# Designs tried in a protein design chat: VHH binders against Coatomer subunit epsilon (cope). Part 23

Target 1, 300 residues: Coatomer subunit epsilon (cope), of Dictyostelium discoideum (Social amoeba) (q55fu2)
Amino acid sequence: MSDDILFESKNYFYLGNYQSTINEINKKSRQIIEKSLKAESDYFLYRCYIAQGNYDLVLQETKNNRGSGEDPTIAGLQLLASYLSKPDENREGTLITITQWISDGVVKFNYHLQVIIATIYFNEQLYDEALQILNNCDHIEGLSMLIQIFLKIDRLDLAQKAYDTMKKIIDPDATPALLSLAWINIYNGEEKLKSALSSFEEMAERYGPTPLLLNGQAVCAIGMKRFEKAESLLLESIEKNPKNSDTLANLINCYINMKKPNEIIQRFINQLKTLSPKHDWTSAVNEAEALFEVSKSRFN
Key: E = the ipSAE of ESMFold2; O = the ipSAE of OpenDDE; V2 = 0.75 times the mean of E and O plus 0.25 times the DockQ between their complexes.

## First folded at step 6 (VHH)

Design n5 (from m2 with G50A; framework vhh_7z1x_3; at its last look DockQ between E and O 0.02; V2 from the best seeds 0.00; counts 0 for: pae E 22.6 > 2, placed apart)
Fold by ESMFold2, look of step 6:
Structure n5 (fold): chain B 300 residues (1-300), chain A 121 residues (1-121)
Amino acid sequence: as target 1 above (300 residues)
Amino acid sequence: QVQLVETGGGLVQPGGSLRLSCTASGFRFSSYAMNWVRQAPGKGLEWLSAISGYGRSTYYADSVKGRFTISRDNAKNTLYLQMNSLQPDDTAVYFCARSPDYFPSGYFDYWGQGTQVTVSS
């Protein structure tokens, strides 16, 4: 049937299989002829480089994007790469630059730039600001982010409405739609956890078991009290990316439920604090405090 | 030697006004965007406002929009912050800070020493 030529590349990307995204784009390179299609494929390539931590590569490859003729989308990718390379150092200037771009009207109707800005806001836990940027975003990635943010702020009702809108606009077999439904099912809980787990497993079988998909499976397994399965999935996720803070947070949650010794749990809490000081670890910290007396926690 | 020196801080009653100045030296002032940042007691840094090198664009945090006005006088190498309708939660040390002249940038390369503003009945 008549498909978006980048459909499978984007599916790999949205599930965090960045090398397969790059490989699929290169495999289809002779079919990527039109300027707008080439610009879209380049956007995903640069996003992959950024996700792989290759920030200097992005900045070097885009260094000609300067002056009054600069492409705002590429400027956004440069800002994202710079921000992520040194987030603590670059945080404040990055947020100021974003405010300038919003005020100048550069962000309006540029869906890629909206997603980039929302990614930075999301990473800074500035959810209201991210929602404001994504309010009228009709792009598949923006809708997926909107659903994620609504779930983060406990607005399942709004997440469901956004998902219903997404189904009208995109192929329901696209991985952002599958991922969004799986996370909505997690928030509904109970019998829907099995449906979510099955969806994550099927995506992992088709597109590769990435940290994102392994974490999703693990959250389902924890919800179904299958803690040994969750541990196995999370340890596999650590092997693929030792610096994934969501994996560490999920492992802490898993080990609290398994009633592992406080010393072991505290090691992972300290590792998470070092890796991502601003990570939302409230439930992990609160559960650790509830499981142990204050005097005993000070002993270790 | 790049230098940024804030003046104009002090004690003011709620609802009052104050104007901060930041005198710059050791660099071409008009080539750099300038910022105001504050730190309330026991809290982290809060960005307040920015102004472009020639003053054509100004930006404000929502917490101060409508009450504070950033401006600059490039002939005098001076950055200003006019603060109106001050409230006790505006009590902080106020810093001026320089943005680097290249793009993209996400940090400030030079800071002043800060000036204390205290809003108290």
Scores: ipSAE 0.000, ipTM 0.101, lowest interface PAE 22.6, mean pLDDT 82
Fold by OpenDDE, look of step 6:
Structure n5 (fold): chain B 300 residues (1-300), chain A 121 residues (1-121)
Amino acid sequence: as target 1 above (300 residues)
Amino acid sequence: QVQLVETGGGLVQPGGSLRLSCTASGFRFSSYAMNWVRQAPGKGLEWLSAISGYGRSTYYADSVKGRFTISRDNAKNTLYLQMNSLQPDDTAVYFCARSPDYFPSGYFDYWGQGTQVTVSS
């Protein structure tokens, strides 16, 4: 019954519709009475605030309401908020804290904390650490993230294996499972690409378009050589969040394929570099740079 | 096509050092755990060391722990084995081997041709 109360909120969250998540939780606030449900609700609320860049809000609210350090999950949220507020400055301290927590054994059975830590590791491209943290995570968000990481490091086979494991313990119709499958299918050929696109579109229709979903669609479109469609989707994503690094990366890729002027592509590259210095450049930026060099050589 | 090519082997005196290299091609190098394995004359294969895809995790057999160091340069698609304090019983053909997983699993799917290391006075 408790899972039912937060069902819509969680789905909004998984798809990156954080404001709808917040709104839905607020709408149902009077029904959230049980301590465990309240804790879960708070977790998603704070995750939303963090995702929206409201780091100070999270830090203040968690300090006032639950104190610092009593609840490992809350401590994790505080750490995440602090880290993301100033990633370069707080990197070392954050990693030290995480190491200590792992050593203390407080992470092993806390899937929320596992996801939080894995998120930080992922952001720092510490894939070893992220994978280690998520290896024994039985929670749907952790499993989905594990799949995401495998795909990020170009291990479709491992992603598929993880998905197969996921299906044994989680409803394959669950939003994170559907999302995971869609991501996997992006790498599984043209026929599966269409399936992935449909999945993203359906989710967008039900829960609203989000940068996450729009990027999913755009990548599918690019794979299908529907570049105009991809451009449209990505521009829409930019309007929703102009600081989404995936959107910019995909747009760069799209514009390369569209043979847009190098100056335009370079502008987006610069934006991406500024926005996300830790972003993996292996696909879009490297390709762009290679093309530019070739072009220069032709004119010299 | 997956290829692994070992280099750096040779003759060295006891107590000496060698650095082996393995150059990989035909796959995304950083996505796979890599290993060093050796085979001494008349003996079976011996696993020595492994390193995860992005090199944050390293593993060593007890026989080489403290003497050998595994590392990798993913930008160069190269695996390394620094071997110090070499002894005659380290004489073997050294192989680079890929694991099918991101982490070492005890399985290998591709091997190099090997490089001979001889430790002798």
Scores: ipSAE 0.780, ipTM 0.910, lowest interface PAE 0.6, mean pLDDT 92
ESMFold2 (binder alone), look of step 6: mean pLDDT 89; pTM 0.906

Design n6 (from m2, 14 letters changed; framework vhh_etentamig_d1; at its last look DockQ between E and O 0.78; V2 from the best seeds 0.00; counts 0 for: pae E 2.6 > 2)
Fold by ESMFold2, look of step 6:
Structure n6 (fold): chain B 300 residues (1-300), chain A 121 residues (1-121)
Amino acid sequence: as target 1 above (300 residues)
Amino acid sequence: EVQLLESGGGLVQPGGSLRLSCAASGFRFSSYAMSWVRQAPGKGPEWVSGISGYGRSTYYADSVKGRFTISRDNSKNTLYLQMNSLRAEDTAVYYCARSPDYFPSGYFDYRGQGTLVTVSS
């Protein structure tokens, strides 16, 4: 049994239920007295604001965090918020700042800052750099990121090792462990897709359906060729967050498989390009455009 | 099946240069760290250089720092070793090796048959 007061807040956070994370932290605020626990809860609170796209809120609420006495974790959150608000404009300055922080030694014992930096590196497709920051990490959020990165670069063996490490230090019913197993099961495919789908459905029942959980179910459904089910899940995800790039990418994939009219597919491709012009899902969109051109040429 | 094929070895004079290549197949090349290992006649293997999967982290043995440059072209599934300022002591069979870990260290799970480099006046 866990005695971590932030246990349920973290469970909601890892599933993308950011409002419930905020609500749980606020409900427990009188019990969050110790300085280190307050700092941890503030970290998750600001991470939620960033995930909701409320970048200016983070920057305004932390505006006094400056100068020689600044909190490095809060500085990291400010950097992440600034970067995500205008990635193309802020990319170069953000990467320079990260390099300076690493050189100054402020990163090596700050696990939250490591996660923030790895998030930025991952968003820039700098996988060597993200993996270097998280090398030999023994904290849960870092292990979760390692699993995601290793699966993305087709290293299931390394993702499995990171998951095995996670199992040694976390409650098996905690959502980071449940998610990590579900991702590995999706990667393995076949019979494992049913197990992953069941796990996402159970998490959604317990913690509420979020775009993350709806996308997870949809990916499983697409892999099982249940495209009508996937469409329903993805449309629900759009209603909850119209700006979720993963939802748009999955919907495009679903609609290509359903052989929807090219006009419909092109509208979602254009939306995805507007939201994420240079990221991994943009590469998937370029594949969809190639399929569109082949289809167009067959009817011209 | 994993295959690593080295080429580019030969006879050069001291102070000369040579570029080794390693053609990789049977696995996703960009997902693995790679190394060069050499073995001089009558001696055990010596690690020379290593490189991360996307090529942005490089590592060198002290004996070759400043003279050798490791690189990779993931679009061609090819690992390279540029060897400059060669010395007689660099004479060895050079092997291309794959690491099971993401960064070059410790154990290598596959290596090629090697290419001979001879440095002689």
Scores: ipSAE 0.443, ipTM 0.801, lowest interface PAE 2.6, mean pLDDT 87
Fold by OpenDDE, look of step 6:
Structure n6 (fold): chain B 300 residues (1-300), chain A 121 residues (1-121)
Amino acid sequence: as target 1 above (300 residues)
Amino acid sequence: EVQLLESGGGLVQPGGSLRLSCAASGFRFSSYAMSWVRQAPGKGPEWVSGISGYGRSTYYADSVKGRFTISRDNSKNTLYLQMNSLRAEDTAVYYCARSPDYFPSGYFDYRGQGTLVTVSS
């Protein structure tokens, strides 16, 4: 894959370094001539813009340059951008559209569209639907996401199985594979935390620290009872993206363990609730409930 | 420890209705697909219905399709089977079963003690 013009760009993307992805694509623009490569490049570019919150940009560019919902992938990107711009308002329409696309059979063999749809489902905590869409996906991003979802729903066994499948078709040294393994190792016990941490650190060194990687490191640190280190990592993550719900959730957990003042913890809880009402707070809430036995209502 | 406890079985007339419940404990309920299986006297086990972890997908054997409805309440760790238009051939011990895969299959790793449903005039 070293000969892949988009190799570095993709790796930046998978790790959440979207600006570096954009920069790298721009740097390689003169080499991106072939039609399929251009399409792939555009896909990652638009995904980056969406990740950065530039929804209107994506909607305008895709409308102007490719003019039509003829390309299911582009249509998917448009849908994703539209949905994320106003998730509450656009939820129902988005889901109806997805249902129609599935019925029309346009999703079955389009892994980009599968990932996009799965992302929307995941954001809505529609895990059944997400898993169904990603079922039998043989593409690296989809497989990685599948693993992520299995871990999210506390199915380490299925995550491991998915990883085993991934290793059969994808290079285990590929960034998404490494990332997936690191995630799995977080759940495999204390002995594997060090390995996971090292993996996250190495990726951060190579591709730069991102909220994704910093949270990975922080979770490892928390598991290792290195709370000061975790705090440092999470604060760094906040600086990079103050609206990252995972960061806030992990910080809450960290501060509970550090026995920080309840007022501070409550502030972050409130921030998390405001930012991401649909975020899965299971771990953070459980810990908070343990701390605030007298006021369970504070975390609802 | 994983526990599955069925309830709601009983005697009912043909054409009648019955609702079964299964109380689950000892695992993250929403993470697992659940199924109902039944075993009639002198017959082997038969898969009846399945439901995905978060209940968005449901599956039915042809023999019960249109008559039975599977559902779940993950907040209560409970699986349900609404049985309508019951027939004599529906007479069986009904078991709640956990599927190891996320989507229901004919395979399960845990099963309850069962509840008897008798359909008779």
Scores: ipSAE 0.554, ipTM 0.821, lowest interface PAE 0.9, mean pLDDT 91
ESMFold2 (binder alone), look of step 6: mean pLDDT 86; pTM 0.870

Design n7 (from m2 with S57T; framework vhh_7z1x_3; at its last look DockQ between E and O 0.71; V2 from the best seeds 0.00; counts 0 for: pae E 3.5 > 2)
Fold by ESMFold2, look of step 6:
Structure n7 (fold): chain B 300 residues (1-300), chain A 121 residues (1-121)
Amino acid sequence: as target 1 above (300 residues)
Amino acid sequence: QVQLVETGGGLVQPGGSLRLSCTASGFRFSSYAMNWVRQAPGKGLEWLSGISGYGRTTYYADSVKGRFTISRDNAKNTLYLQMNSLQPDDTAVYFCARSPDYFPSGYFDYWGQGTQVTVSS
């Protein structure tokens, strides 16, 4: 099962340890000779650059990808980098381009491009469109995204079906599988929260404590009413990325449960609204409705 | 438990319009795709239209495309079918049905009791 030379690189990537992803690929560069394997490693390198906010680097290194010889996967990475560099300005053009690619048939059977497009749709909260792109996918990243979306829309049963499919295809020790199971356990709640917390802790020990893993641990701790532990984890996450919207949202939830003074909680709410006006938590507050995730966090 | 209740059926003249409603309870409405299905006298079940949980993806059978519009109001847990240009062969009992999958899959796990629509001169 472990004959994939990029196995550890991808494990770091899926958990948000982008520098270790890059380091592992570079360490194995002399073993990455086959054209298709090189293309796959470059895909993850560019995904890391994008995740680190290095959009111009991606665009410069791929600038010759144009015209009739265009590689659709690289075109997708260029589109993602351009979109994320200025989402509000590039939204309309990006969605038009995606629609044209789907109509032209270049997305069908290109799983990397499917993931890129689904990422853009997910960021725009266009969940129907993301699910259409990922329908019947057999790839680990696509299945991981399906699980995320199904949990987001309160369809735990569909998330479990996607996880069962993932188990048949992929090594259960791959980090997307571990992460998916941990989040499914969070949504099941009760005794499963302890199992999820243990899984996040083990991944953080092995692959490094990233904001993604610290947030996962904090959600588990909040669900187990261990609010002081959750606060400690969330403050560590803030230290690593002060502008992580999920960390801010989790911290607000934690402080509400700790009954912190409203002036403190309101300051973080205002910061979250400024940073991410369309975050699920922020949108529900702005519309005077309870966020689905806040309700789930209180019962997990 | 899950309940689906259709309303809005009745007698209408050919060329007329009617709006059916389906009120849902016992589940998180916005998480499920919803459908309209009909059964004409002496005929089998005919799927007409489906809509995703968030309502941005709609599907129509060829027999009703352009005449019927499916919609939903998730705040009111209500599914709608706007039926225009009705003809006598649209006479049927109309059912609201829930999909177990996110998009329509040909199987429905919960059904309403139906509402009668009769198109007659």
Scores: ipSAE 0.334, ipTM 0.740, lowest interface PAE 3.5, mean pLDDT 86
Fold by OpenDDE, look of step 6:
Structure n7 (fold): chain B 300 residues (1-300), chain A 121 residues (1-121)
Amino acid sequence: as target 1 above (300 residues)
Amino acid sequence: QVQLVETGGGLVQPGGSLRLSCTASGFRFSSYAMNWVRQAPGKGLEWLSGISGYGRTTYYADSVKGRFTISRDNAKNTLYLQMNSLQPDDTAVYFCARSPDYFPSGYFDYWGQGTQVTVSS
């Protein structure tokens, strides 16, 4: 019954519709009475605030309401907010803290904390650590993230295996499972690409378009050589969040394929570098740079 | 096509050091765990060391722990094995081997041709 109360909120969250998540939680606030449900609600609420860049809000609210350090999950949220507020400055301290928590054994059975830590590791491209943290995570978000990491490192086979494991314990119709499958299908050929696109579209129709979903659609479109469509989707994504690194990366890829002027592509590259200096550039930026070099050589 | 090519083997005196290299091609190197395995004359295969895809996690057999160091340069698609304090019983053909997983799993799907290491006075 408790899962039902937060069902919509969670789905909005998983798809990156954080404001709708917040709104839904607020709408259901009077029904959130049980302590465990409240804790879960708060978790998603704070995750939303963090996703929206409201780091100070999270830090203040968690300090005032639950104190610092009593709840490992709350401590994790505080750590995440602090880290993301100033990633370069707080990197070392954050990693030290995480190491200590792991050593203390407080992470082993806390799937929320596992996801939080894995998120930080992922952001730092510490894939070993991220994978280690998620290896025994039975939570749907953790499993989805595990799949995401495998795909990020171009291990479709491992992603598929993880998905197969996921299906054994999680409803395959659950939003994170559908999302995971869609991601996997992006790598599984043209026929599966269409399936992935449909999945993203359906989710967008139901829960609203988000940068996450729009990028999913755009990548599918690019794979299908529907570049104009991809451009449209990505521009829409930019309007929703101009600081989404995936959007910029995909747009760069799209524009390369569209043979847009190098100056335009370079502008987006610069934006991406500024926004996400640690972003994995292996695909879009490297390709763009290679193309530019070739072009220069032809004119010299 | 997946290829692994070992280099760096040779003759060394007891107590000496060698550094082996393995150059990989035909796959995304950083996405796979890599291993060093050796085979001494008349003996079976012995796993020595493994390293995760991005190289932040390493594993060692007890027989080489403290003496051998595994590392990798993903930008160069190269695996390394620094071998110190070599002993005659370290004489073997050393192989680079890929694991199918991101972490070493004890399974190997691809092997190099091997490089001979001989430790003798």
Scores: ipSAE 0.858, ipTM 0.945, lowest interface PAE 0.5, mean pLDDT 92
ESMFold2 (binder alone), look of step 6: mean pLDDT 90; pTM 0.919

## First folded at step 7 (VHH; framework vhh_7z1x_3)

Design r1 (at its last look DockQ between E and O 0.28; V2 from the best seeds 0.00; counts 0 for: pae E 13.1 > 2, SAP .669 > .668)
Fold by OpenDDE, look of step 7:
Structure r1 (fold): chain B 300 residues (1-300), chain A 124 residues (1-124)
Amino acid sequence: as target 1 above (300 residues)
Amino acid sequence: QVQLVETGGGLVQPGGSLRLSCTASGFRFSSYAMNWVRQAPGKGLEWLSGISGYGRSTYYADSVKGRFTISRDNAKNTLYLQMNSLQPDDTAVYFCARSPAYFPDSTWEPYDYWGQGTQVTVSS
């Protein structure tokens, strides 16, 4: 994999450094001659644009330069961009389209499309559907996503299994493997938090701090009851991307632990609700609030 | 240059078995899903089976499910098709075909490279 022209670009991408991904791909553009490699590079470019919120750019570029959505991967990217631009409005149409693609068998060997679809499912908290799409995926990004999903649904055993599979495909010291292990270690207990933190720090040093890495570090810090450190990391993350829902969620958690004034916490809660109404934390808060209201009504 | 070479075809009696091989060269074999397809005389191309790059996923057409088994050895750059319980209607030229790792711009083709094929004849 070391001879892969897109190796560094991919590492930047996996870590959420999308601008560096773009820059690196552009830097290597003259070396990207082979058609498949070009397609792959385009895929990552468009993914970066989407991650940066440039949905219209993706939609226009893919329409103008590649002519049509006949390429399933391109169609997937278009779908993703469209969905993310207006998630509430486009949810049903997007899911119907995905169902059709699955039925048509277009997704079977298209790992990129699998990841795209899984991403959409993940955003909709359709974890079973995401897992089904990524089942037996022979792609690093797919495996990484599997690990993420398994951890989210508290299936450490399956996450570990997916990680073991990943290690058969890539070097354990490879960026995706390190990242995956760090995530796993967050869930494996207090003693593993130090290891996870070190991994995130190392990756940040090598590839630059990103909201992904900063949140990883912050979560470790919170687990270690290093709240001031966590706060600093999360504030840095906010500066990089003020619309990162994970950052806000973690910051709320941090501030609760720090016993910050309720007014401050509430402001961030409101921001998170606005940004990501389906976020896990948002759901939890809503539930708590609902319970509180019910309790009040019982006393009145 | 990408090359696919099928071997293992021949004449077999009904109920017999045959193992086809496809040797790949000119590309990173494990990075590509591979397929077996066949064409019978006067008929169109029929997809039979597919396998993912690292062999974690396998797919079969209903016509061959339970009888055919696809596998691969990435160390040998070789694709296999174990065919059991062969029937006369299985008579065809069998091809290995590579699925594109990435779909070409504005075009969707399930396969980008093919072998020359190997003849399988099932007859009493």
Scores: ipSAE 0.030, ipTM 0.518, lowest interface PAE 2.7, mean pLDDT 88
Fold by ESMFold2, look of step 7:
Structure r1 (fold): chain B 300 residues (1-300), chain A 124 residues (1-124)
Amino acid sequence: as target 1 above (300 residues)
Amino acid sequence: QVQLVETGGGLVQPGGSLRLSCTASGFRFSSYAMNWVRQAPGKGLEWLSGISGYGRSTYYADSVKGRFTISRDNAKNTLYLQMNSLQPDDTAVYFCARSPAYFPDSTWEPYDYWGQGTQVTVSS
């Protein structure tokens, strides 16, 4: 009976179902009466607006957050919205601002600001900096991000330790815990891919398919060599967000394995390079493309 | 609806130990940083210690560092303060105080709820 009133809203949010997040918060509005709880629900609403690309809405609604009365979490949301609206233009100023906030000590114990800063560092591929912020983050989203980073830098031991900590302190139905286990299972591969696929499918059935969940299923399907299934999932993901770089990267991988004509694959590679020049797959695709041309020459 | 109830206060000899408890209800306890604050006779409020929502970070005022230990049991919705090497100057009413989730623990931020307190008296 002392359950988190925002539990379902957060579950939708962490899976990328932003409209359902907003709908659930609105349905619970009569029960969101405490000032602190209202502020947390507003945080998730603004996060949803940012995820939907509505950056100006966030900046306009928070315009009065200035001066000595500045709310650091709202300032963080303003920074995130500004950064994401024009990342290349705003990169340097954003990173300088983050460094100033860390130096003046306002990031400590502000879990939402920690997650915002780590999100920016993650987008800039500044993983060491993101780890420093998340090391003591006492929030489930921060722990989930920490696990993702540990897996990206090939530290399963640290990812497992973080997951074990998360599992002991959270509701097992919380979607960040389900996602984290699924990512660890993908990392382990082989028989664990079936378990991961089943978790992404179950989450999509319960909370609705999103690009995040469709990509998760597709990665599992590719690993199990079910390329036709992966293609179907990735095309559905493209319909929901045609600018999702992970979806494009997964589709390229899928089409290479299906031996699609090079003209088709190259078209998607060019699209990915344009949308996300720094995407981790872009670097790997450049290496794989070179090896493919060498192998093709030798194979003929 | 939000309620914080302190227990475990009492009379103790100098050099003794005491464990305070704070039972929380009406909110998700693990989502909030918690604090201990005291008020000695004739003095203002003094912040003593804070702990993050899952308990991974703890903080102490210099006056109690090394003698007091804050902890929490989120399964029991209970905050604890273990007080060792008590001195007469530790005599006070001790309050359990909740930090807002938005600003979980800041020396610049107000507490949004606290209990009625429990009396600790250190006397020979």
Scores: ipSAE 0.000, ipTM 0.287, lowest interface PAE 13.1, mean pLDDT 82
ESMFold2 (binder alone), look of step 7: mean pLDDT 85; pTM 0.862

